VHH binders against q88v07. Designs and how they scored, part 14

Target 1, 377 residues: q88v07
Amino acid sequence: MAQSIVEAPIRVDTSRKIIHVDMDAFYASIEEREHPAYKTQPLVIAHDPRQTGGRGVVTTANYVARQFGVHSAMPAAKALELCPTAVFKTPNFPLYREVSAQIHRIFHEYTEMIEPIAFDEAYLDVTTNKKHIHSAVELAHRLQQEIWHQTHLTCSTGISYNKFIAKLASDYRKPAGVTIVLPQDAEPFLLREPIEKFRGVGKKTVPKMHDLGIKTGQDLYAQSELDLIKQFGKLGYILYRRVRGSDDRPVEYLRERKSIGKERTFGPFLQSTTEVNTHLKAIAKLVAASMQSHQRHGKTLVLKLRYGDFVTITKRRTFGEFIPNDAALFEQYAEEIFEEVVDDHFNSGIRLLGITLTGLAPLAFENLTLPLYPNDN

## First folded at step 4 (VHH)

Design a12 (framework vhh_7uia_1)
Fold by ESMFold2-Fast, scan of step 4:
Structure a12 (fold): chain B 377 residues (1-377), chain A 125 residues (1-125)
Amino acid sequence: as target 1 above (377 residues)
Amino acid sequence: QLQLVETGGGLVKPGGSLRLSCVVSGFTFSTYDMAWVRQAPGKELEWVSSISYSGGSTYYEDSVKGRFTISTDNAKNTLYLQMSSLKPEDTAVYYCAKDEGYSYSSGETYYMDVWGQGTQVTVSS
């Protein structure tokens, strides 16, 4: 205890009603809606690997393409290998943003306690809700029907007392499913789940879990907290609690944009520190104006640069106090960071510069109030 | 030098029309999705409209649908926004940008390349 990061007993708060909404094959479904012929074709939403020299990953695939073994996050080249007749459609993010915004307007009819995870995913805290609907299952069905009516898209929903179980439940029955995990069912539900389904156990971590004999929630549950922390650090601490049904993260409905920034690409590439400083000054003015327009200030300044050889550097500096929205100050800090990180890659020139502010808060706020529970990763 | 130059803004009465232009120098914008974004004083950047790199698909924010038209002239490397039936709430600085993609997890934001000073549109009587 005195030598551990563990300072508090495991708490299992079952008082909440959390819905995780997961849009079914979101981008592919939008593309099928816009071009119905795609419904009978193997559609892969990705940059065509024949045009990218084999680079890129599958964003998503429709049902037809998935029958060939194509799935999200797969290399696009592998998708082409598995399905040579696949139609590759470059993602249309402006359209996906518009549809996501429409769906969020539907969410706001039910609750203000909404935490977007991605364009196609959100947590809703419906413990108390605008429609005064007591049954979370009834509310989930109303959400599905309203989304279908307004967008012609389906979603799967998971319902439980915390975010972790709700998200896991939303994957249990797709498409268009509703899965509820009550407090008394949480342990048997979690114990039977494959380890790869536990958020934070990505493809990189799965082999290490398997090497340790951890293939299911039951195997995870059997591990000691100390062993999990020793092997996986913070992730081990989290997983020990999650498999016991504990996840006290609130639905982060008061979240604002996490960063405000501007970047610029150059041709010809910048060849001197004088040129870099000239453009950092211009970018700093745009960022300061943007920060002021958004009525925000931030504690962290991030410099992003990409060399002519595509080597990318992102370096941040965090301050104890909010940085005034002063272009000269942003320029100064960006130039200092540039001097710190610049190396021999500068010989290939600079093709991109960006300045971003994070650790944002409203201008009227003199002290940063940290969220009760920060977002886990 | 590589740059985007926005022009065509000005003062217009409600119900009026303006055409914004964005001249692209130093790259071939027909290889990128292009967007118009706007920022009213004290408000967040708002996406207004996008056009696919092929010019075949156009998308609009709900509040401007039927009133604004986005188009390109690839031979001139120019992006246009034809604005009609202008309203006071359309008052903003308008920027053209490459649509570089997105990240919408709770710790991330969407990045757009914003190249110039923008062009001011003021709708008042």
Scores: ipSAE 0.000, ipTM 0.112, lowest interface PAE 21.0, mean pLDDT 80

Design a13 (framework vhh_7uia_1)
Fold by ESMFold2-Fast, scan of step 4:
Order: C-alpha cells, then structure tokens, then sequence
Structure a13 (fold): chain B 377 residues (1-377), chain A 124 residues (1-124)
C-alpha cells in the first residue's frame, strides 16, 4: 500500500478555485484606524516591557517600527532596545476578534467553505459559491471592496487551485493585491519561490535545507523523492509533491474547534456515585460556560473517566439536534452515561472525569430566521 | 488579571531531565489553551509545545517530540513541561504563555507571554 502510493504518478487536481485572504498588517492596521497618529509613529503591539519587568513578546509592529529592526515574536525588551522611541500598545484581542468576526460574516455571504487559519487569514473554496460568480478574480475584488466598506481595512488575496499555491500568491502583492496562479503557471511560480515560503518548512528546518543546497523551489524540485524522505520524513514526501503543484488538502470548514471540554484529576480518588455526580455537576457548569463563551453548540456529549487502575473509558452520545448549553442538561446526560458504563473497576476509584462536546457549530445557526413560506393549508 | 509564574529550571547535564511548572493566578487556566515558548541566548523566541484547554490535544515542535511532555493539573491551575533526554541546544529561558483564543481557527499564532521565565542550562 505505501509502496503503491510512493510509486504512483503525482495527480494534480486543478478543478478547484481557492482564495487565500490575508489581512494587511491586521493588528497594526486596526490600531492605526482607531488612532491615526500611530501611522507616523513606531508602533509596537505588545505589553510595555517597562511595565512588565522586561517580560512579553511583540505581537506585531507597524512599518515605521520595522525600520528599526522590530519584528513579530521578538522579545518586547529587545524591541525597546532597538527602538527607544517606540510606542507600545497593549494588544486589544477582544477588538481584533470582533473585527475578525465581522470579516468572517462577509466571507459567509460568498461561501460556507471557509477555513480560518488565524484572526487575519482564511482559505475560501469558491468553486461553487452563493453569488454564482464564475471569475475567482471578480469574487476576490468584491471581497476586498466589501471588507474595505465595512471595516476600512485592506486585504491581499491569492487565487489558485489549491491551498498551498493560493497562500503563496497572497504574499506576492501587498497591500491590497490580487494574485492568481493558473494551473499552467504553477510550476514556474513555485520554482522561483524561496524555500522559507514553502508551508511546512519552519525556521528550524531552513538551515538544514540550506546545508543540503536547497534554497529555492528549483533546488527542491531537483531533489529525488527518496533523498527528501530520507532527510525529512513525511515533510520530504509532502514537499516533493508541493513543488510540483500538488496539494489535495480540502478547505476544512467543518473543523473549527473539534471539541470543547473540561476535565479534572482527583487526589484522593472518588469512591462513590455521590462524589462523581458532585464533580460532574461542577464540570458541566464549566463546560456550559465555555460553550457559551466560544459561541458554539454541539450534537455529541462525551464522558471520559479514568479509574484508579488507569483503565480509561470514553463514551459518547450523539443527538439529532444541537444540545442547549445548559449545565443541568450536560450534568444529566453525563450522569446517565456514567451509570451505563460504570463497572467493577470503580472499586479502584475514579482518578479523572471529563465532559466534552463535539459535532460543534456556531450558535448563529439557532438564531437564523428560517424562510417561512405562506402555508394556507 | 491573569498572571503566570514559571519555576523548575536549573543546570543539568546532557541526557538529564527537568520538570517545569507554571502556576496560573487570577483565573481558572482550564479555560485557556496554554503553551511553552523558549528563547536561547541571542536567538528569537521559539514555540515549544501547546495543550488545548480541554487537555485533549497536545502539540510539539519537531525537535522536542518524544523528549518533552506537556500536561496540566486543572485542580492546581498548573501547566507542566516534563523534559527528558535534554541536549545543549535546549538551553534557553522557558516561558509559559496563554493563548487568547480564536473561535474560528488556530490559537497558537497569538501567544501572550506574561511570565518572567525560568532558565534551563544544559552543559557539562
């Protein structure tokens, strides 16, 4: 089986239309929008290291601050050393989340096949879309205009037949660019790219690539599949295909958060059903609050328990409708499942209990106005 | 206000083990995805490991897979990093970080580093 896969010809599926949307300098742009004076100042989005005792990391920096060598993931104390005049602005993640949610509502006007990567990035599969727009370039321009109209922020977009190429294309022209890579242009485009741009090649892998003489897509293309697998394992297998324009990963619109749950470990171990039910009640309250905080509901409730002898039981119950985010209801279902699964291992006590919700969807589904047809019958 | 305090670092010989702890105060940490991030002398911050707030999913940087284990004790509001088979290249200040959370996707891109860190030195 594995032998047949590695020997098979590389199949390139060009039937899809994938857009990667990448917000231009997202957090810095939001802060500059809220306080226009920042546009001419070196702005560093981070907790001020003078107030944190030198702790913290740069979330992002505007172009002015980047001229001093400030960059994302740099220690905030180092950013202050490089740019003593820097304005430090504490990240406003609630605002960034709100703006991100607003942008995602715009995406949902065009397709339900949306895979968020971060607050500022998403893949959209627009092969079949709600507006019946056949030109992905036209759709990308409409997205940019709608985002600008509603948020006063710009985005860059990349368009191709798979996620890998679409993401690369979105970086090609910033800010506010639209870049399309057609199937016939994919290999020339990829051969020119620096190896650092190949998704899957992290900062730690780049030096090893360079040591092997792999600095560009062209160098990567020249490597044998066996050599890449020998040096990089699964990553080598993937990169051999990606540089040839192959990436069959779907836009993962159903896998936002796969589960939301809470669990507790006990010492001393729980010895009675009364103790179990007391803690299931407490866990159910935390899970219901978490579900509501994340604006999600789920169709499946999972009870996890581990006995004192380390025997672990995971039992799920799936419903036809979404379970209301009600602590008493979660408690009830968890207690019922416990009664169904408990056995003689209980004599060793319970060392862990957990309640998890899966089959997740946004709460907005409950608030959708159903199209009501006149029914005079 | 959420506060993170890291402990457990020290000097250890190559092949040795250490267990780092991060105590969370201000809020029940089981509501947040948590991470370990490190910075070697003269290098950039590097993500090491993450754990989901449910405890059901763990993630590791490739160089530490099989050697490091991330875990939580929800009752104690404590995040752990069990480190084994330590190498000189693991020498760094280790920070625990709260992920702000992103309801539509990956939370690992947005790490808030609040702690002072704990120094790990691997040498003879």
Amino acid sequence: as target 1 above (377 residues)
Amino acid sequence: QLQLVETGGGLVKPGGSLRLSCVVSGFTFSTYDMAWVRQAPGKELEWVSSISYSGGSTYYEDSVKGRFTISTDNAKNTLYLQMSSLKPEDTAVYYCAKDEGYTFGSTRTYMDVWGQGTQVTVSS
Scores: ipSAE 0.000, ipTM 0.125, lowest interface PAE 21.4, mean pLDDT 80

Design a14 (framework vhh_7uia_1)
Fold by ESMFold2-Fast, scan of step 4:
Structure a14 (fold): chain B 377 residues (1-377), chain A 124 residues (1-124)
Amino acid sequence: as target 1 above (377 residues)
Amino acid sequence: QLQLVETGGGLVKPGGSLRLSCVVSGFTFSTYDMAWVRQAPGKELEWVSSISYSGGSTYYEDSVKGRFTISTDNAKNTLYLQMSSLKPEDTAVYYCARDEGYSYGLSTTYFDYWGQGTQVTVSS
């Protein structure tokens, strides 16, 4: 009789070295760095529910606030109930993005194979790396040391041969932890994990898992593939493989770029149009070079500016034809857009300027003699 | 801030001796396992030795057994590595590391804090 191909054996690729970097209480730690008095206070990053009529959710909370039971995604009103003395700080996402960009510059010193997940999380494939460091543990410690030196923030890292295990490992010891799960240790590690830690098992799925007696990786492992697929569909197929240490997803560093841009932050804020135009000229040269380096052209030019009071403006201009990669042309359009959008907020100065091209398409290649991407051997 | 500061490295002839010191601040290291780890040029990290201060147990990599001795002085918050009969293959940067004791099969693989390292060069 015909045999079912669905029973094909699971293959586990253990050749890779993957690091998951997870910043410790990222937004709260940034705010504590900016205002050290917060370190001894229960800090909740959220709009104050006393000012919003009880609306909103906690973005994050520092260690002190977490002792009261405050956690991310909790209603802000509940956080106030649990911790009446809490200091509520409105999220400063522009600042968090700037710090995230600084951390990503550190990552690029070690590898180009970086997959950002969020402002505070990324996968790095360090199987081969720019520093020629063979030990992923040593590389992870050097990343932690460099991030601390440059930003005064800590991160926890997880190291394994795939993304799934590396992410689980990074949550195992916080703050500032390093956890490595070697191929021979993967199964014992996964069997001990609570089911809610398995990626894809969300709040809606946890009760169904518990109803089926699945509370840990060990319980998940004991389920048949067919039963998991029947109960959970594609998620069941995936989880059966994940609990056996199989995850062949690559670190997705070759994202199709939707935008190419350059931005600068200013220590003394820019106070005049002459200063703005001087820096737009410099930024335009960098963007034009970057566009040409990536072999792309775009139909839309975006000016981004942030005033000293953190008010951020982004203004786009879209053309029918692709804009030539010409620094003088990018400068001209950016200056014209600046004149259109500038208002009384300029009295607080300019703390950030950026020029970005979107609506991207490849430039035509006459002779392709080198691989376009590093993985195309 | 938590700090581990290594000293005592240098240039030594084959058969010579050195004593490495690691001064710890920012935590009570008597509650933690401590380790020495080394990295030779172009090589992976190699665990050298560990000490379980609470249990008084010491562990050594096979190539250094009988030649190296790990010890602590709790009153001085200092970890030591006494190295004797040094060989050219002992040439490496030596790191002091704090171990939370966590491992999945390799009890010395997980180290949560590292020092800056001290260079040991064994050459004539």
Scores: ipSAE 0.000, ipTM 0.191, lowest interface PAE 11.1, mean pLDDT 82

Design a15 (framework vhh_7uia_1)
Fold by ESMFold2-Fast, scan of step 4:
Structure a15 (fold): chain B 377 residues (1-377), chain A 124 residues (1-124)
Amino acid sequence: as target 1 above (377 residues)
Amino acid sequence: QLQLVETGGGLVKPGGSLRLSCVVSGFTFSTYDMAWVRQAPGKELEWVSSISYSGGSTYYEDSVKGRFTISTDNAKNTLYLQMSSLKPEDTAVYYCAKDYGYTYGSETTYFDYWGQGTQVTVSS
């Protein structure tokens, strides 16, 4: 760099209890559960390449098929070449989504601080939890037992004080394992890990790391912060901290769904404010029902409209408190926003209206304001 | 309240076989991962094998892979360790335990509610 830099000491917060839950071979395990005969057969979850003219990719494969070298993202035709006796099963994503939702309902029995990464993977912050279980290891075992009891599926869990280490730990004993990495053991654990295991080091970055002599966490640790930033930018800054056991990212439980909304397209186009208000009322009812169904409330209401000439307007209004899931309130606010934004483009009519809530939180998180609070003295 | 009782140990010649049993009482057997751990005279505790609460996942120490088989009978609340091709170095007191989880750094599994153990002696 052209300018001087000032180094700040790396802060390591060890106060949290984070569990990373990783479902074992999720899609294949669901299919094996539905059809137990698959457990002893090489099962490949993909469209059959014999029926698709050789097209498609493997979604996943069971343990038996993986012994033939079959893996996720492989061309389905190549999987057939490696395993001519493979049973091809078309993915059933609606079923996988339903099973994932069932597992998330179990998570919500223990904490609301859940960050889904995929259908089969989530972080849970259990530092404080609904069951008042102080041992994260005991809580992880209870989660595994409950998931097994309700779904007949297994999961592996990793436990530590941050997301980065917890996820690495969850890979340590698969399937159905529990691995804990205590603060005092975090650095030896990380130094031993191969560089490919560090989140953010993707398949495209690994060759560059290896070319620089970085094959393990120990090699990464030996690099200067400045050199890592020069070679990898923001990723280098992050990895320098991760290998030292620092990851202050919170469990992002509000990111499960960024928005809940409904929209409608019109033919013929709406020509009057009366027509607009009639449809905003109908949309508001659908959104309020959807908000309640998802057990969420939001602080921001967004009106989306598209004129007959394709000009699109999106206008938001943010409140200091969560908006009650009341269709009449959503309709009122949407109508007010429409009145603010409507212009001469309305002469071409309205071809689309939508109402969306953002700034979402669980209904258990309520607006709480203390009008006057005294000083401690 | 919680009790684990190991049986099936004894004297066996090298190359022989034994089956250890652990009867579990005071908790629902299928809700816990179970393990076999051994201690040879004058040595540290060594983890041997674990089985998941589902019975679908098993783990083994490298020195016993292919020779030992861990299994459960949930109806009998019993954990088994089938040992074959026994070697003098397998001589130890064998304990069954509830597996609470693997703790990195100690290179061992955290166990709770240990049994009294059963002696296995492999000698000519």
Scores: ipSAE 0.012, ipTM 0.459, lowest interface PAE 8.6, mean pLDDT 83

Design a16 (framework vhh_7uia_1)
Fold by ESMFold2-Fast, scan of step 4:
Order: sequence, then structure tokens, then C-alpha cells
Structure a16 (fold): chain B 377 residues (1-377), chain A 123 residues (1-123)
Amino acid sequence: as target 1 above (377 residues)
Amino acid sequence: QLQLVETGGGLVKPGGSLRLSCVVSGFTFSTYDMAWVRQAPGKELEWVSSISYSGGSTYYEDSVKGRFTISTDNAKNTLYLQMSSLKPEDTAVYYCAKDEGYTYGSTTYMDVWGQGTQVTVSS
């Protein structure tokens, strides 16, 4: 860099209680629940490679199949090679989404500070929580118990003062484990971790790390900050801090979903305003149901349309208050926006309509205006 | 009142086997993770094994992996520890306890409410 790099002492914030929840073999466990015979069989959630000409990747596998060396993201053909008796089951993503939503409703009983990573993973900030439980370990056990009683699924949890360590801890005891890494134990914990486990060290970066003699957290710790920055740029700056137990990233609960919407493509293309309004009514109903299912409301409604000639229009309307999750209101606003934007391209027909809500917040966040504080834009 | 009653200990030769039992009363057994903890003469408490409330997950101290098996019978409110290939180093008083979770780098803190059962491995 043209500017000098200034070495600053690393400050480690240990004031937070962060839980990383990781559902155990999520999709496979759901399928085992639906068909108990799978529990004693090697189950691989993937399209059958015998039907795909050897293409595709394993979404996940149950613990029986994992004993044969089968793992997520492995080629399905390799899974069949390692486990010739494997039962292949096509993923049922609508079911997995519904079960994930049920689990998130359980999370919301404890905290609103939830950051989903995937259907089967989330960070929870429980530093201040709805149940007034001071022990994060006790809270994690209650989450596991409630999830088990409501879904018959298990989860592993990791607890620490930041997201990085909590996620690593959740992998320490699977299935159904609770692992806590206290501030004083963070450094010896991280020094033993393989470099591949450090967030930001992707598949393409691992060979370069190994070429530099960096295979573990201990090897990473031994590197100077300057050398890491020279070799890896911003990633080097981050990794130097991560291996020392520093990660000030907040749980991004406001970024759980940036938008919720539904769209439809038409064949034949829509030719009249009456047809457009009929489909906007149907889409509005689906979006309102989706907004309520996700326990969100939004301040901005977005209409997306694409004409038959592929000209695409996206028009937003932002309100000072959250829009009630009412299909009739979404329909009304979408129709008003359509009338504002419609032009001669309509002669080619409408091939796509979509309604999306943005500026999202949890339903528990009220429409409040204070003279001393600005409203959310 | 919560009560834990450990039984099944005794004198056994190296390479022998014992089955420890812990009968639990005063709480709903199936809602808690359970553990076995031991204390050798003149030493601190050592965590041995844990089982999840669902019965689906078991964990072991490295020195006992492959030799000990933890299990539960929820209908009998009983926790078991099947011990095989016993070594003189396994000589200790064994206690059952609620598992409060695993703390990395530290012995898991557990409430030990029973009198324990003595296991002596000697030729």
C-alpha cells in the first residue's frame, strides 16, 4: 500500500453472548423423520447419479452414509462409489423451508437478534434475551429441548463472545452437542483449528496458505500482520485478528431478509390492464402470506414488470410507516404504480410481473416517530 | 427432591467389565443431558461420558473411548455406563450427574448429588 500500515493493539470485545445453532444433518434428518426406515440405511440427499449420467452433488447425507466417507458438496457419483447400497432421495426444499420457518419461530421466543446463514444455521445474540436467562448454556439447552419436542430434530450449538468462535464451537460436538468457548480458552481453541475452518479461507486460498507453511491456527498466529496483509490483503488483516479471538461483526438481524417477493412469468403474454390487475391481485395475496409467514413488514413496495420485448421496469414506492401485510393494500399500490409506469411497450404484452417488499423489519418493530430521532428510510 | 443413586461398582481384574447404573428420581429424566464423572484417590473430578436428553448423542473422554458405553432407559429413569477392558487407571468413585454442557479447556461443571459407586481395578 502507498500509505504506511499502522499497527494497533487488538481489542477483544468479550461482552456478548452469541449462540451458533447448527441443525444436525438437517435435510437427511427431516427425511428420516418422514420415513423412519431410512435411519438404519445410508441415506444421501441428492439426485440419483444413475439417473443424471453421473452429474450432481450431495446436498447432505445421514450419519450412516457419512461413515462411508460421504459428505455435503461431494459429487453424487463419488458418493455412490463409496456407498454402493446408498438410498438416494431428491431434496424436498419446500418441506425443508417450512421446517426451518418452524425452528425460527422457536428462536424468536428467545431473541429478535437472529441472523440466518442457511435453512439449517443461524446466529443468535442472547446477551439480552426475552426469557431473562443469564446462562447462554442453559438457554442453548432450552433451545435444543424445544426444537426436539416440536420438530423431533436435533441441533448442535456453539457458544462464545463472537460469531467466528461460536460457529467453530458448534462443530466440536455433533450431533446434539453444546460447546462453550470462554474468553480465556479462545486462543488455545483457535490455535488447534485447521486453516480451512477460518472464515474467509476458501478452497482456492488453502493451497497458497499451505505453500506458506500455514496449516493450522498456530501457524497463522505465528505470522506477522504485515506479512499477512502483503500476501492476502484485507483477508490477511482479518485473519490476524480472528486467530487472536477478535471478531466485532454484529449479529445481522436486520439483514435476515433484504426483500420478500413473488413474481410470475406469463405465456401467453398479458395484453390488457384487466389481465394485469387479475394477476397483481393473485401475486399480492401470495406476498402478504409470505410476509406474515416470515414475521416481517416493510416500508417499500416494488413493482417489477417485463414487457414482451424484454424491456424491464422496476418502480419503488417508500412509505413513512410500515405497510400492513394486507393483500388488498399491496394490490392497490401495485396497480397504482403500474398505471404510473405503463407506456407504449405494453403493445408487446407483459411477460413478467412481480411484487416485492423491501426496507424489512420484524413485526415487533413498531411504527414510531420521535422528534429527537429520524424514522427509518 | 432430586435424588441420584449409583450402583454396580466393585472389584474387578484388569481387562474385566462392569455395568454401572444410576436411578434418577424427582425430575423428568428425558429432559436433561446426563453424565458420568469419576474421582480417583487423591485426584480431582474427571468427566467420563455424556448422553443427550434425546438419547441420540454420546460423548466420551479420550482415555475411555471404545471401552465405555453410556446409555439411558427413560422408562426406568436409569442411566447406565457399560465399562469394558478396564484398566487400573479406571479405579475411582463414579458419580452420575446432570450435564450442563461442554466447556472447552475446562472440566464441565456438574452437580454431583449421589454417594457414588466405587470401582476398583486390581489384579
Scores: ipSAE 0.013, ipTM 0.432, lowest interface PAE 8.7, mean pLDDT 83

Design a17 (framework vhh_7uia_1)
Fold by ESMFold2-Fast, scan of step 4:
Structure a17 (fold): chain B 377 residues (1-377), chain A 124 residues (1-124)
Amino acid sequence: as target 1 above (377 residues)
Amino acid sequence: QLQLVETGGGLVKPGGSLRLSCVVSGFTFSTYYMAWVRQAPGKELEWVSSISYSGGSTYYEDSVKGRFTISTDNAKNTLYLQMSSLKPEDTAVYYCAKDEGYTYGSETTYFDYWGQGTQVTVSS
């Protein structure tokens, strides 16, 4: 039964220990590590606009370049105008992925409840953790120390009872800081924050907030729930709760491996079932290898196909037990599903095929069959 | 075993300078945030400055910005506080400490592994 929104009690769950880890100037710091001379130079991670005819966008910049006003998403030509002495370095995303993976291996030593936001950011739920460390401050310190030892990179951490406050706290003392906001300090902390720091208040929303007299958390707190919803819809509903210290979103650790799949596009389009089955066999091999590499198995196999006329079909089959990571089984099930869903759109050909596994769990989690009788041994 | 030994305090006239040193043993301090904190007679503990485990980031209490400089010598496992333009208000026992992190709304939960302290007296 629905309650009036203005009558709904706001409940604040303070039982959790959430750490937000934010790597300090991640891409620039990696490049500075690889080439120490960059540490004293204004480094801009972008294609050089002098070589691209003024094209390109800044991926990131080190702290030296940021002093000149250079920032991420700025046109590279503008960065050169602000900092004529800037050193431009082409992004090395494969290296950044490798370093991010190394840092995530460190996180997994402490908890499996990890929600990656980007290569350089993650939430960790450490309420219960693998090291049985009761102090989230101690755990954050251990993470910073281990990351420094293994990567020679620094990170800033924020600690609180929910994701929203933990992320705000991680910005409070940068670089390389640890900031904890206890439940009793959450309201004073939030009331002081600039509105720009409230997640969901983007650059396009800030002017409207300012026009309404909302510049800080204190101004936000003073607004009625109805007025916020009238002006900002769902965002208004969320912000009314956030400024009161309420954020019940869990650390979504399944986001790391909710699905594992592979897909291919075809030119020319596939015209026969024999061609479809040939490519499903190849895709099944790639998916099985990927599943095994990630040490996961799944209960649901998903076939995705797109016809030459762009009509897209996604069909799932869920099993009571985990499907063995066997390319032949994935091929068989995908072929069976294809036969079930194929229709007259096949006359336009197939332009895309994909196989994905969902309902994922670690390989250590076995299928269980409960005995019906206690004397069944 | 963790041990912190502060030296370099003394009596100095207003406008004078002192350099405090903290020798760290039992761990490689370059893997920790390190801090200087002080306690004046009859007053609460006051955070003065911190330096990151990378050595690249320094933080200062507003009253000492521009007058004090925190630094490290990783080869010697030593933390320094260079103090200049000293004022009578800087009179305190100065401690080095391992920085556990900043607790919003409280300063007493920042630090553990305190040294014995070194007395700084600014008086004519």
Scores: ipSAE 0.011, ipTM 0.423, lowest interface PAE 9.4, mean pLDDT 82

Design a18 (framework vhh_7uia_1)
Fold by ESMFold2-Fast, scan of step 4:
Structure a18 (fold): chain B 377 residues (1-377), chain A 124 residues (1-124)
Amino acid sequence: as target 1 above (377 residues)
Amino acid sequence: QLQLVETGGGLVKPGGSLRLSCVVSGFTFSTYWMAWVRQAPGKELEWVSSISYSGGSTYYEDSVKGRFTISTDNAKNTLYLQMSSLKPEDTAVYYCAKDEGYTYGSETTYFDYWGQGTQVTVSS
């Protein structure tokens, strides 16, 4: 066991099954799917540096462009130097967001414990899961399978007992790889990794690490805890533990959305309760669909309205039980709240209406208030 | 409930070629990692090649690299191994297998759902 002179011996929790899902060249792969001719061309997702006066960075590049040395976060001008024949495509973020949402719906079929990192990355805690699949490798393959069938996109996955190792493992074999790092193999795996791969060792820190002779996990492991803290502060404390396979951070699924809602701005402004109710009905339908798409339910319904004079009212109503994702019910509650809060400012009209659900939880967290005779279904 | 049926083996002369096929019966072939493994008489099992569910990633044992090509036809639920420049040392029973992915610290990838095998004999 590893020991710290500053704290108690380092404990390694190996009870969890964590999958890190990393979409392969996400934006470029979407663009290749939409325009198959790009698959044989070096494609760089960025604003063309010839049009931006040499400014901007590469969002991503396809595998053809990557063979020229092009990579994400590289200056777009450098990408053009490395690959003069590159096709530059401006990012289509609305499309990427839509595809990301589709992939997250697939994740929610397997677990509620999902921590999104970016449009193309997430941690999944599959220690217990909705499909009762005990093998994390089998579950990872089924995720890749369903993602491919629904989106025609590939992903690489890493599997281990914590987030840090799972993310490193997902980088080990790309594209479309599955890599598992078992507890007994964690230290040999980490000792081999380049220092640049350790989360928190950014571009500014790498030169200092190299100057101290720290190029790999093995070099990092050899450092004393006190010396790492003196050189790198909090990062040194963290890295000393990470290289020993310790990372007790949970998959933060509660960090997903704190609210799910829809709002509309009106021109001309709404002048009657009949118009308000018509639009609350439409908004309620969109919110109910959004709630179901995100596999969430909520205990609090929030009505937001803004009068033509910019006075804004936000009124919330919290229920003891989760509100069913039913458009008619959301409409009813929103209309009741509107009647409660409407005042003389209505004479200036309504310029904005919104319905939002908060107090969110996964659908699997059902209401626990049961009737005296529970439904046997 | 995966069923794997290998065909295409036979007798060939050194320098010849063969195409092995593996038909997979299941619900989602286009989403399985697939592999070819072989076993020569009296020898240990040897991994030959693996392909990802999309066909976008392929891996080969060094001794067959440049001579063998792994591919899939997802519409037919079929895995192929195109073998060229065959050598007497390629004589083995060839098995189709579901590839479970790479395990760090292991010399080979995980395999499950093995087929019955098809015999390849390279002899003059």
Scores: ipSAE 0.013, ipTM 0.411, lowest interface PAE 8.1, mean pLDDT 83

